# VH-VL binders against Cytochrome c oxidase assembly factor 8 (COA8): the designs that were tried, part 65

Target 1, 167 residues: Cytochrome c oxidase assembly factor 8 (COA8), of Homo sapiens (Human) (q96il0)
Amino acid sequence: APERGAERRDTAPSGVSRFCPPRKSCHDWIGPPDKYSNLRPVHFYIPENESPLEQKLRKLRQETQEWNQQFWANQNLTFSKEKEEFIHSRLKTKGLGLRTESGQKATLNAEEMADFYKEFLSKNFQKHMYYNRDWYKRNFAITFFMGKVALERIWNKLKQKQKKRSN
Short names: E, the ipSAE of ESMFold2; O, the ipSAE of OpenDDE; V2, 0.75 times the mean of E and O plus 0.25 times the DockQ between their complexes.

## First folded at step 3 (VH-VL)

Design f15 (from f14 with heavy chain D99G H100Q G101T T103Y Y105G P106D Y107H; framework fv_cixutumumab)
Fold by ESMFold2-Fast, scan of step 3:
Structure f15 (fold): chain C 167 residues (1-167), chain A 122 residues (1-122), chain B 108 residues (1-108)
Amino acid sequence: as target 1 above (167 residues)
Amino acid sequence: EVQLVQSGAEVKKPGSSVKVSCKASGGSFSGYAISWVRQAPGQGLEWMGGIIPFFGTANYAQKFQGRVTITADKSTSTAYMELSSLRSEDTAVYYCARGQTWYSGDHYMDVWGKGTTVTVSS
Amino acid sequence: SSELTQDPAVSVALGQTVRITCQGDSLSNYYATWYQQKPGQAPILVIYGQNNRPSGIPDRFSGSSSGNTASLTITGAQAEDEADYYCNSYDSSGNPYVFGGGTKLTVL
């Protein structure tokens, strides 16, 4: 089958950015940083002779990438949204407008913003703990399958023993 | 001196499966590759697949992929070859043979079992 | 259909030299391994790695290779050399155990 591929940047409903590799790529493609997660996505080349074990590793890596991208896109959007809501709420409480006389965004001072950052980090501490646990779990699984693929490649390497030297 | 001892002759019906065993006696098993080669009556030798028991890693000839499963039990120094969806064309003598160690990279088979006759009859 | 081609039969007079050939594209890159098989018996390794003999194989057996052709030569054939001979090498996909169709050697 022909390779799908057009360079584009698109945002999924979940906030995850999408991109596609150049057409007919024979290599893994590393895209630009995602708008929301700030992570570079990878599109994996699928060789026509891919083993079932190599396919399982690739799918695991793809699924882990999707999970990771979605987590950070959602966290960054949540942070930005809650920060703006906090600033707007505090300015409203003080009887101030959302913009200064110079037309700049009205901001809170460092002391006031410190309370927001402290609250946001505390509020999301358990969520980040669960993320780290799942991240390590997924990376252990990827390492395990990388090891299995390496063993399969050792078997395949044996097929090349005693190949004649061509000068 | 390593010897490969194979299980006895089998008579099977079309559509069934057969599992042949190959036990290594008198020497090292785990580090060597074990291959399965069959020979139909009046025909030549045909490689089906092999396994490196140390890793549990099997490799199959494309013609048999999906029908053959090769396994090994390191504790008993025994390799197995299971062939499913048997047809009359699968009537053959099935040999196990010892290749070389996985770290040598060589594939020549220096020790052979005596063969197991499998007959698929209607 | 076969990746390695052998003539089905060849004959040689007692004490004379015979050459059994194996042809295939993979042989331009890989050495052939040779097996001898007598009726009702398992194959026996006779040559590996182009021209190496296992312990117990007489020195009248030798291997050679040129281009896409591998050859097994028996110099001074004996009656006990009457057997089927199979070459073995890699297929086009790198599978290490493709066999030739076999050559039946008759010693006259």
Scores: ipSAE 0.000, ipTM 0.451, lowest interface PAE 20.4, mean pLDDT 78
Fold by OpenDDE, second read of step 6:
Order: C-alpha cells, then sequence, then structure tokens
Structure f15 (fold): chain C 167 residues (1-167), chain A 122 residues (1-122), chain B 108 residues (1-108)
C-alpha cells in the first residue's frame, strides 16, 4: 500500500511576533503588523485589580485575536501559494519563462488574474462565510462583555462614592 | 487596460428611482468586487455597497439598506446600482470601482469609473 | 460604526515633506488605503497595505501606521500633489469601506 505522503499542511508558524510591550504600559499596546496575517496584534493591559468580568473579557479578546491572526496567516499563505502556482502554470502554458528578458519576475495582467481570483473565491467561499459568521459571533460576545464590564465599573464607582460620603 | 464605463448623467424628481450602469471595458470583473461610492457636492466619499459579480451577492451600507439595489450581469460585464425614493440629498456623483479581492486584509479599489452625476430636483 | 477622522486641510511648501493622518479604531487591526482625488476627477489609489504603491504612483508617496493612526507621507511635495486625500479601511462591523472625511492638501 503506497504510503500516502502526508501533505505537510504548510501551517503558518504560530509565531505571533512576541513583541513584549514595555513593562510600564498602563494601556493596551498595538504592535506592528504581523508578517503573515498582516494584522496588528494588540497586547492587552492587565490591571492589578482585574475583576473576573474584566479577565473574561480580556481572555475573550485574546482568543478572538489569536483566532483571527491564525485564520488570516493561513489564508494569506494559501492565497500566495496558489497565486504563484497559477502564475507559473499560466506562463508555462504560454511558453513564457518565469522571468522577463530584463530579469524581472514575469507577471500576468489583471484580466489573466481574474480567472485566478474567480477560482480562488469559489474554492474559499464556504470558508469565508464561516469566518464571517464566527467573526460576528465573537464580536457580539466581546461587545456583550464590554457592556457588562462597563456596568460593573459604574457600580463600583457608585459604591466608592457612597463610602466616601459615609465617612 | 481595464476601464469602467459608466452611464450618463441623470436628472430625477424626488421620490423617483435612478439606475446607473458600470461596464467593464478591456477586461472582466467577474473575479473582483464592484463597489459603488458616491460623493455629494463638496463632500467626502461614501461607500454605498458592493457586489462580487461571480457570486451575485451584494452587500450594502446600513444607511442605504432597503433603498439601494446592486446587481451584476456577468454576460455583459456590467454592474448596476439602483437607488429608489430619491431625495435632494441624493444629488451626487456616483462612482463604480473595482476592488481587488483577496484574504489579506489589504482591500483597495484600483480602477474607478469616471462617475455619474445624479441630480435630484423638484 | 468605527469612524475614520482626518484633518480637513493641510499645507506644504513645494519640495517639503507633509504627513496626512487618519485616526480610527479599525486602524489598530487593518491597514489604511489612501486615495488621491483632484477636482472633477475620480479618486486614484495611491497607497495600500504596508506601504504598497500602485504602478504609476511616484515613490515620494509612502504609508505608515502607529497605534490607531495611519499616515500618508509625501516627501518632496510637487505642485501636482495638490488634491484631496482620503483614507479608507474596514469598520469593526466588517463593512468593507469606511472613508475618512478627506484632507485637502495645498502646495504653497
Amino acid sequence: as target 1 above (167 residues)
Amino acid sequence: EVQLVQSGAEVKKPGSSVKVSCKASGGSFSGYAISWVRQAPGQGLEWMGGIIPFFGTANYAQKFQGRVTITADKSTSTAYMELSSLRSEDTAVYYCARGQTWYSGDHYMDVWGKGTTVTVSS
Amino acid sequence: SSELTQDPAVSVALGQTVRITCQGDSLSNYYATWYQQKPGQAPILVIYGQNNRPSGIPDRFSGSSSGNTASLTITGAQAEDEADYYCNSYDSSGNPYVFGGGTKLTVL
């Protein structure tokens, strides 16, 4: 039985650039765009007195960010790979080299690339739909918890004001 | 070179509808997103909605939901934007634009039509 | 809806450097796209993604980002650069195109 070569799924290395924010940051830090996902990572500030709701919100935001980073990193790698394969195959079919006479990388025009985009979109349509659905669900959950945290903070401020008036 | 050729200027009465066309010349747009963007006189750019002609599914900005309809005919490489219940505030130049579609977070409109002036007057 | 904000107008002397800024929450996660528009003309794409220029756009145009801000920089402004500049990005709701209010650049 011929060993079906496990197609090494070129998984984007999970190396989210561990850009450590400066230790003294009292706010969320936005990093440079990730080289694979092209998304800017957010390093969430952890307050000293983080409430359980704040912690839950932070974790949900972090999980959503990681999910989003991984999705786009993988999608961009897939897109780039398939695009390159398409260009190479089309150039080969035309009897053209991968490089022009001037030594530049041979490219296809926008019309030729339209077929690639069509095919790519068709192949990835379902994946994109699921992504969008999940994106909305996650953002809804985040927004919900943001509201809860906001209410909690208001309540805590009111309690503190009452305590100060009683003393 | 790919060009987007839009229909001519329109003068409409309040409460009527206008339908603007955008035809791709020199290439196809089936694999791209076609967006409609308007600009009122002296104002900024406003995205109205878009369609991927290949799928035939359109997305709309919330402000125009229920009033705008975007369609595409792949056989003629033509996109359409229909705006109903016209008001004086809808007086603007309406642009169609081709958007590059990939899943990289880099979304841009690289080819624009020349615009269609729609005037809504009593 | 994540709004993008721009200064309504900026000026630059001929041959000098100018930076046009765009601010918005969506810019924390996404790149800004920049468009140039001259009077009576359709917008033209000038910068997209991480400082990418379309063919035909001069190298004096560059893009950058910091925090929730994006910037278009013109190094060595020319008279022909006098135009309105619009930033564009996704909103937090997945709406694909939110424009800033535009910045009028005057070259002095």
Scores: ipSAE 0.024, ipTM 0.609, lowest interface PAE 5.5, mean pLDDT 84

Design f16 (framework fv_cixutumumab)
Fold by ESMFold2-Fast, scan of step 3:
Structure f16 (fold): chain C 167 residues (1-167), chain A 121 residues (1-121), chain B 108 residues (1-108)
Amino acid sequence: as target 1 above (167 residues)
Amino acid sequence: EVQLVQSGAEVKKPGSSVKVSCKASGGSFSGYAISWVRQAPGQGLEWMGGIIPFFGTANYAQKFQGRVTITADKSTSTAYMELSSLRSEDTAVYYCAREGSHYWDTPFDYWGKGTTVTVSS
Amino acid sequence: SSELTQDPAVSVALGQTVRITCQGDSLSNYYATWYQQKPGQAPILVIYGQNNRPSGIPDRFSGSSSGNTASLTITGAQAEDEADYYCNSYDSSGNPYVFGGGTKLTVL
């Protein structure tokens, strides 16, 4: 029996690509896709006067991003390994070499690869369903806290207007 | 199935602002990012910025920082790009394009037909 | 500064093979994506993730990369392949989408 509930790694095994937002940015920034996860990292802007509620929302979004990055980095590693095994198996069955005459890796056509993709997705169906459940759960929480932050910001704007008029 | 429909052509004066819309149909609007790419007459493609509607997170190219604002309305599946302080060199065709976030998604797999914006005095 | 360099023009005879190249430091970390654009039309995706083709793109289109160079190869060029081709990639300099200057392919 395989061990259940093994703790997930929250950092890609080989590390994720570094990304720096432009200088003087005062809002969130989307980076390039990570080489391993193929997901775009989001750099969250931290306001000088960040409220505890805003900090909670930001940390929730950062944690969700890290979870997402780790999931897809691991999935891509598994995909890459199984793809290579599938290609090598099919080429061996056809009596073909693993490399072309130009020295490049030999590949299968789109029709043959479609069978691999269907099988891979089918085998990982349950895992992807659990991912989707957690994804919706996390985004529900984020939406809820975004609503709370929006209300807080409205009240803060009203207070700031009163302060300007009373001085 | 997936289609991106952009607003019509606009003629603007220097110093004004323009807001272009991109309405998505088919597929999951929130499951993808929407980018804006422009092309000046006889020139190449230039990325302006993009938004991930699900998070409400926008990202802008350095060149357009401070002049461009990208927003999305999930209820109407519409993304918007507003460019302010227009100059003659902003005359271009403005495209919206969809991009996925996962390894099996395709980058810029669906494009709008483009919106021509002409800036002249 | 991250930029992608393409030759502005290239020619190929009908039925022959042509290779369009794209060079940039970002290509050491990211695969190039290739787009075809015909006059008056929006670009269309031709190759992504090094050598993947979207549905509807002919088998004659293929991609490859080595070091900081990416290539789009058209084996057995057809008249309808005459178009501008743009490479696209990512970088860490604060511009996630950098396009090459474009290569105008003429099919003789």
Scores: ipSAE 0.000, ipTM 0.477, lowest interface PAE 14.4, mean pLDDT 77

Design f17 (from f14 with heavy chain D99S H100T W102Y T103W Y105E P106G; framework fv_cixutumumab; at its last look DockQ between E and O 0.01; V2 from the best seeds 0.00; counts 0 for: pae E 5.5 > 2, unsure alone 73.3 < 75, placed apart)
Fold by ESMFold2, look of step 7:
Parts: sequence; C-alpha cells; structure tokens
Structure f17 (fold): chain C 167 residues (1-167), chain A 122 residues (1-122), chain B 108 residues (1-108)
Amino acid sequence: as target 1 above (167 residues)
Amino acid sequence: EVQLVQSGAEVKKPGSSVKVSCKASGGSFSGYAISWVRQAPGQGLEWMGGIIPFFGTANYAQKFQGRVTITADKSTSTAYMELSSLRSEDTAVYYCARSTGYWSEGYYMDVWGKGTTVTVSS
Amino acid sequence: SSELTQDPAVSVALGQTVRITCQGDSLSNYYATWYQQKPGQAPILVIYGQNNRPSGIPDRFSGSSSGNTASLTITGAQAEDEADYYCNSYDSSGNPYVFGGGTKLTVL
C-alpha cells in the first residue's frame, strides 16, 4: 500500500526529510491489472503531513478509482454471463447440445454472434452514457482540487521559512 | 524607500461591505506576500489573511474565511481587502504589510501601511 | 494550545535589561517574529528568525528561544523603547500566522 515519507537521520533526532530513500516511495504507483475490471489500480502515497485538502483530493481519487473498477468489473461479468446465456439459448433453439461430439464447448458463428453484440450494446447504451457523464464530472472535480492543493503548497513554502532547523 | 499607502477612513453600516486598498510605491510588489492585519480599539493585532500577487493566490485566517476577499492588481502594485457582512465588532484599524519575497529567506512583515480606520455603526 | 501568550505589561528602569516572553506550542518548531508598536503608529519589525535584526533596529534588541518560549531582550533600555511588543508565529493548529496578545513595556 502507500509507503511513508522519507526521513533523514544523524547523531541527533531529526524531522522528516524531503528526500525519499530508494526503499521508500514519495509518489503514487500503479499496480498490475485487476482480474475482473482489467484496470491497473493506483496505489496512493499518503504523506506524513497531509493537509485536510490533500486528504480530500486523495479520497476523491480513491473513490473514483473504486467506482470505475466496480463499473467495469460488473460490465465484464454481465457481458460474459449474457454471452453464455445467448449462446445456450440459440443452441437450444437449433436442437444442439452445449458440447460438440468431441466434448468441446459449442459456439455460434460470427454472424450469429453479431446479433448478440448488437443486442448487448443496445441494452447497455444508456448505462454507458451515464457512466461517461459521471466520469467527466469526477475528473473535473479532481482537477479542481488538484489546483487548490497546488495553491495551498505555495503558501506552505512560506511557513517552512519560519521552521527551526535541527542537526 | 518602500511605502505602503492605504485608502482613507470609512464609516459603514452593519451588513454592508468595505474594500480597503494598499498601494506600494518605491519598491517591488508582485514577488512579495501582502498581509492584512487588524486592530480593534484597545486590542492587539490580528492577522486576517494575505496574498502572493506573483501567483495570484490568497490565504485566509479561519476566523475570516468566507467573509474576506484579498486580491491584488500587479499592474498598479495595489492590494485590496474586502470584508463583507460587517458587524460592530469589525470596527478597527486595518493595516496592510509587505512580507519578504517568496524566494527570500524568512517570512515576516517588514513594511507596514499607516492603517485604515473602519467604523461600523448603525 | 493554538495561541501565543504574552504578559500584558512589563516595566524596566532606564538603562536596565528587560526580557519580554512569548509562550506557545508552535514555538517548539517555528521561530517567533517580534514587532514594536508605539501609540498611534503602525507596528515595525524588530526581530525575525533566530536572532536577525532589520536595518535601523538598535543592537540592544535581541531574540532567543527555548522549548515553547521565545524571548525579546532589550539591554540598556531607552525611553523610546516604551511601546507595545507583539510576537508572531504559526500556530499549532496550522493557521498561517498568529499574534500574541501584546506586552506593554514601560520605561521608568
């Protein structure tokens, strides 16, 4: 999961460091594709001094990722299930078994499968349209908060100029 | 010699707003932070907020969040503080101050205006 | 605590040494900045950072800090040093800047 920030050590106790040692990450990183959604998850870095605004941005990004992964996981499962049901129904109508004489799973030809693809797309068109709308809304909000965080960090640099040093 | 020249005294009714100006003369403005500090009669200093004109970003004390708007016009080297929904306790002297430059060492208010008296009364 | 605490008044005999203190949790991590305000005038900067004095401030003014306490010391106090003195720093709750309540210095 997210790694803690880097720290500097000397003969006396020291505060957290701006520098990240090689074993620690100061940045988000991307994991392998999820089995169901086929999307690569982002593993978000949580800094030691995360502000309320930074936390709100991170949570919004996390929630958007979860929402997106759940949508595509559900759509992929629905596609697979409805595809199998369509094939089964059409084979039954033709008086054919679910398996060939060699024991392999029976399938339909490309023209027969085209009916399924058209039907699936038509059935799910409105759902995908709402998904696209919500995706844009979420990304606009994320971009807005990214701007607010950037401006907050400009002011935070002024605060750091007042900070006491340690050896 | 850098001087901060503030707008004149104002008398306002409760519920209205006031906009105080702060013009820098004889020095640079955009690379600095401009702070607003108020002082009610017989009381101490209170930081309200500030702006860094180069970046166009303002920051506000929690007490004034939502009521104060701080802006700057780089072309005229003038900062503005607008305080809305005025109350009788907003009667005070309002100072502007130039803080050290964003890239310089330290952050402190080294140049102060003479103050603008705002009186809020029915 | 999120505020800076100063004694409301301190007296010093002419030519003697006085210390004005400022206490707050944020001062363990942040330097205090000191401002002088004379009656009817705007504040002026006296001490910033560890112990830096702006041009025009006499060398009798110095600053120090220990733990949660910052101090402004005036050695050889003069009549013109009679004023209100404010400390200023970031508070422990993250507000950008906070002032102490001020200390009225009387030179006797």
Scores: ipSAE 0.027, ipTM 0.572, lowest interface PAE 5.5, mean pLDDT 81
Fold by ESMFold2-Fast, scan of step 3:
Structure f17 (fold): chain C 167 residues (1-167), chain A 122 residues (1-122), chain B 108 residues (1-108)
Amino acid sequence: as target 1 above (167 residues)
Amino acid sequence: EVQLVQSGAEVKKPGSSVKVSCKASGGSFSGYAISWVRQAPGQGLEWMGGIIPFFGTANYAQKFQGRVTITADKSTSTAYMELSSLRSEDTAVYYCARSTGYWSEGYYMDVWGKGTTVTVSS
Amino acid sequence: SSELTQDPAVSVALGQTVRITCQGDSLSNYYATWYQQKPGQAPILVIYGQNNRPSGIPDRFSGSSSGNTASLTITGAQAEDEADYYCNSYDSSGNPYVFGGGTKLTVL
C-alpha cells in the first residue's frame, strides 16, 4: 500500500468524488495521473496552526486544482465520446460493421480522422481560450496570496526573534 | 452569497413521478456539484445522488439507482431531481445542496436549499 | 447497519461541555463533516475537514478524530445549540455522502 495513499477510480466520471487520499499526511504529495484528466493531483498538508490567510491560499490552490481536473476530464471525455460517435457514423455510412473480420474494432484511416480532429479543435477553440484566461487569472491570484503568506511568516519569525532577544 | 431556491410543495399519487428544481441565485453552480438529500418525517438525512454540472454527469446512491434521475441546465443554473414510481414511503422533504471540497478535507455541503415537501398519498 | 453510527440522544447542562461521536470504518481514512438541524429547517454546516468552521459558526464548536471515531465537541453549550447533529463522510467507494443516524442534543 503506498505510504501517501492511492487514487480511487470510478468506471465513469459521474461521481462527486473520484480521489480521496488518506488523512494525516505530514507532507504534500503528488498522486498518480487521473484516468480522465491525465493530470497528477497534489495532496496539500494542513498544518495544525494554519492561519486564516494560509487556509485561504490552500483552499484557492485546491479549488483551482479541482477546477483544472474537472475541465480536462470533461474535455477528454467529450473528445472520446465524439470520436467514437464520428467513427460509428462514418462506418455506418460506408455500410461497414463496427468490427473487422479478426474481431478488432474497425477504425477510420488517418485522412478521415484528420477531418474529425480539425472540426473538434475548431468547435472547442472558444472554450479553450476561456480556460486559458481563467487559468492565468487563478495563478495570478495564487501568486498574490503566496506573497501575503510569505510576508506573514517573515513577520511571525521576526516577532519570535524579538521576544527571545528581549528580557 | 449564493442561495439555492427550490420549487414548491408537491402532492402526488402512488406510481407517479415528481420533478423538483433547484436554482442558484446570486451566483452560479459552475465549479461545484449539486447533491440531493431527503428526509422522511421524523427520520434522518439520506443522500440520493448528485451531479457535477460541468460534466453533466450524475451519480446515484445504490438504493435509488434506476428510480432517480438528476440533471442540470447550465444556462439557467438549475438542477433537477426526478423520482419515479412513487410510494408512500417517498413522502419526505427533499433538499438540494451545493457540494464543494478538497482532496485533503473531503467533500461537504456548504449551501442548502430550504427544502421541497413531497407528499405521496392515494 | 449504517456505515456511520451515532448515539440517538445526548444531553448537556447549560455551560457544560458535550461530545457527540460518530463511528465507522471509513473514518480511519476520511474526515467527518458535521451538520446541525433545528426543527422545520434545512441542515447547516458546522464543521468540515480536520477542524474547520464556516463563517458564522461559534468557536465553541470543534471537531476531532481518532481511529475510526470522529467527534463534535461543544465547549460551553448554549440553549440555541439544542438540535439534531449529523455526521457525514465517505462510503467504501469514495462517495462523500453517507450520513450517520443523527444525535438529538438536549440542553438542560
Scores: ipSAE 0.000, ipTM 0.466, lowest interface PAE 16.7, mean pLDDT 77
Fold by OpenDDE, second read of step 6:
Structure f17 (fold): chain C 167 residues (1-167), chain A 122 residues (1-122), chain B 108 residues (1-108)
Amino acid sequence: as target 1 above (167 residues)
Amino acid sequence: EVQLVQSGAEVKKPGSSVKVSCKASGGSFSGYAISWVRQAPGQGLEWMGGIIPFFGTANYAQKFQGRVTITADKSTSTAYMELSSLRSEDTAVYYCARSTGYWSEGYYMDVWGKGTTVTVSS
Amino acid sequence: SSELTQDPAVSVALGQTVRITCQGDSLSNYYATWYQQKPGQAPILVIYGQNNRPSGIPDRFSGSSSGNTASLTITGAQAEDEADYYCNSYDSSGNPYVFGGGTKLTVL
């Protein structure tokens, strides 16, 4: 039985550049765009007196960010790979080399590329729809917890003011 | 070279509708998105909506929801934008643009039509 | 709705460097796209993604980002660079095309 070579799914390396924000940052830090996802990572500030609700919100934001980074990193890798394969296949069919006489990478025109985009979009339509749905669900949850944290902070401020008036 | 050829200028009365066309010349826009962007005199750019002709699904900016209809005919490589219940504030240049950059580096509009002037006057 | 804000006008001397800024919450996550528009003309794409230039756009145009801001830099401004510049990005709701208010660049 010929060993079906496990197609190494070139998973985008999970190496989100762990750009460590400076230790003294009292705020969320926005990093440079990730080379694979093209999304800018956010390093969330952890307050010394983080409430359980704040912690839950932070974790939810982090999980959502990681999910989003992984999705786009994988999608961009897939897109780039399939695009390159498409270009190579079309050039080969035309009897053209991968490089022009000037040594430049041979490209296809926009019309030829339209077929690629059509095919790619068709193949990935469901994936994109699921992504959008999940993105909205996650953001809704985040917004909900943001509201809860805001209320908690208001309540805590009111309690502190009452305590200061009683002393 | 791919060009977007838009229909000519329109003069409309308040309460009427206008339909602007955008035809791809020199190629198709199948697989791309077509966006409609307007610009009132002396104002900035405003996105109205867009369509992916391949899917036939259109998205609209909330401001124009229920008043704008965007369609595409793949057989003629033509997109349409219809705006109803016209007001004086709808006087603007209306552009169609091809959007590319799917799944990489964000969406951007690389090819623009020359614009269609729509004047709404009593 | 995540709005993109731009300075309404900036000036630069001929041959000098100018930076046009765009600010918005969405820019913390997404790249800005930049368009140039001259009077009576359609907008032209000048920068997209991570400092990508379309064919025909001079190398004096560059894009950068910091925090919730994006910037278009013109190094060695030319007279022909006098135009309106618009930034564009996604909104917080994932709608693809929010424009800034535009920046009028005057070359002195």
Scores: ipSAE 0.158, ipTM 0.705, lowest interface PAE 2.1, mean pLDDT 85
ESMFold2 (binder alone), look of step 7: mean pLDDT 87; pTM 0.912
OpenDDE, look of step 7: ipSAE 0.134; ipTM 0.681

Design f18 (from f14 with heavy chain H100K G101Y W102S T103W S104G Y105P P106T Y107N M109F; framework fv_cixutumumab)
Fold by ESMFold2-Fast, scan of step 3:
Order: sequence, then C-alpha cells, then structure tokens
Structure f18 (fold): chain C 167 residues (1-167), chain A 122 residues (1-122), chain B 108 residues (1-108)
Amino acid sequence: as target 1 above (167 residues)
Amino acid sequence: EVQLVQSGAEVKKPGSSVKVSCKASGGSFSGYAISWVRQAPGQGLEWMGGIIPFFGTANYAQKFQGRVTITADKSTSTAYMELSSLRSEDTAVYYCARDKYSWGPTNYFDVWGKGTTVTVSS
Amino acid sequence: SSELTQDPAVSVALGQTVRITCQGDSLSNYYATWYQQKPGQAPILVIYGQNNRPSGIPDRFSGSSSGNTASLTITGAQAEDEADYYCNSYDSSGNPYVFGGGTKLTVL
C-alpha cells in the first residue's frame, strides 16, 4: 500500500508534538506524551458523513482533552517551580550553596521535602477538588452523547438492513 | 471570530434591578465560559461572576453573592447578568467577556463586549 | 480577600523600555494575565500564561515573573502604548480573576 504510517511531524506552539495519521484513516490516533502534561493527545478521526450529534460528541471530547492537558501541564509546572524555589530558599537560610562540592545539585533531606509536599498538597486541595468535579461532569456528558451516537448508529443499521431486504 | 454584543445603556432607580444581556455573534459560547466584569467611573476592573453555559454552572464573587444572578440561554447564545437591590455604588460600565480556557485552570478573557453603562440615580 | 498590587502610574520616554509590576502572594503559584485599556474602550488581552501574546499584539510586549511579582515589559515604547494596564490572577484560595488596581502608562 502507498499509505504511510503515523509520523511525528512538528512540535505545536504549545509544546505538543504533532502527528499525522495514515492518509486514509478511519480511527482515532494517539500521540506521544506531552512534555508538560505527560498525557498522550488523541487525534480524532472525522468521518465524511459525520452527523451533527457525532460532531457535538467529537468537539466535547476535543475540548475535554484540551482542558485536561492544560490542567496537568500547569500543575506539573507549578510543582516544579515551587519545589525549586523551596529548595533554594531553604539552602539560602542554611547558608549553603546551590551545588555540592562534587558539582551535583544540592538537595534537602527527606524531612524538609516532606514539609514541602504537605504544604503543596494543602495549597492545591481546592484546585484538585474543582478539577475532579469538572472531570465527572465532562465524563457524564461524554458518556451521554456516546450513548446517543450509538443509538443513532443502531437505527441507521436497521434502516440499511430493511433497505437491503427490499432490494 | 466571535464578537460579544451587549444590550444598551440603562438608567435605574435605587432599590430596583437591572438585567444586562451579552449575545455571541459569529460563533457559539457553549465551549467557553462567559464572565461579567464591571468598572465604576475612574476605577479599576472588578470580576462579578461567570457561567459555563454547557454545564449551566455559575460562580459568583463573594461581594456579589446573593445580589447577582448569571444565566445563559444556549439556544440564542446569550448570557445574562441580573443585579438586584441597586445602589449608587453600582453605577458602572458592565462588560461581558469570553473565558477562552474556562474548561481548564488557565483562564483568561480573549474577547470582550463593548460594555453596558448602568447609571443608578434617584 | 487577597489583592494584587500595582503602582498607580508610571512614565516612559518614547522608544525606551518600561516595566509594569504586579505583586501578590498568589503570584508565587499562578501566572499573571495582562490587559490594556484605552479611554472609552473595553480592555484587550495583551499577555496570558506568563509570556504568551495573542495574535495582533506586538512583540515589544513581554511578560515575566519572579517570586510573588509579575511584570509586563514594553521594549521600545510607542505613543499608542499609552493606556491603563491591569494584571489579573487568582487569589490565595484559588478564586479566579482578582484584578490589580491598574497602572496608567504615560509615554513622554
């Protein structure tokens, strides 16, 4: 076959790698993990005869993916930034340099790092609660529309079956 | 490219209510949130609340909780902000704004309405 | 109720660099968004997600942050940059859309 497999083409402006599915794709495609969110993006297949209901479901899934990607990218960046700032602040307070005598990054002991993790989790508890609430709402909506699309496809198959019998 | 079209200027008496509309033109707002931000004469910007029309979920700033009601009609792509028990301090320009990433934690207003002037006078 | 603090006014000479600052405890955890407002007009988005520019915003506008301070920098200020600038971010409780008091930029 002359068709090519999926290839990594470019990194999008947001830092997400672009993938091209095979030229005559009929399935969704999964890309590599995003640098910041660590989530794999899904490239959705668009049928030539996509119904308005199927379009609504696809757009809802795309928007949910974008929301999910942004949440985890921001969460991971915030964690990394705060962790680095916490380490630098504590080392400065102790009168220690940012590097060890061997040139490695200076680190805090497990007890001080536990203090950071406890504070980070407490600070972000409300944000994670809102994320979970919205995640459930989004998944309920997606499941509902998936059910509607499935019913639509069943009805279409039944109509096609009757048409074949008539001919 | 979507535009937000707001209703016209209003003059209200103290103690009354005002309802301002915001209609999306050239697109839908179902995938976004719509926020309401006001600005008193010569003052800064103040967020009042917002709604995610797809879920029907509204959130309000604590200062306005109990006095403001934000609703949306998805069939007309129109959001509404109703402020009750009006006082002279409510005299302001009221903006609606599209929250581009309302669906995510990185929220910002990419499209703004032109503003609706509400004057509260006795 | 956490507040974002901005200086009320700043001046810059034509063609020179100016830095507008926004300070608040929440900025240690959240990026600032910046809006420009000219008299009689609605605000427009200038910078989001620390240093991203919407289409149509000149590259002389940039954003940065350090600790609890966010900054909007205009490199080579022009006459049309004269406006009020507002920072926007979360409060310490995660409530969105706390605005700074605004900074009036005058281009001399």
Scores: ipSAE 0.000, ipTM 0.476, lowest interface PAE 14.2, mean pLDDT 78

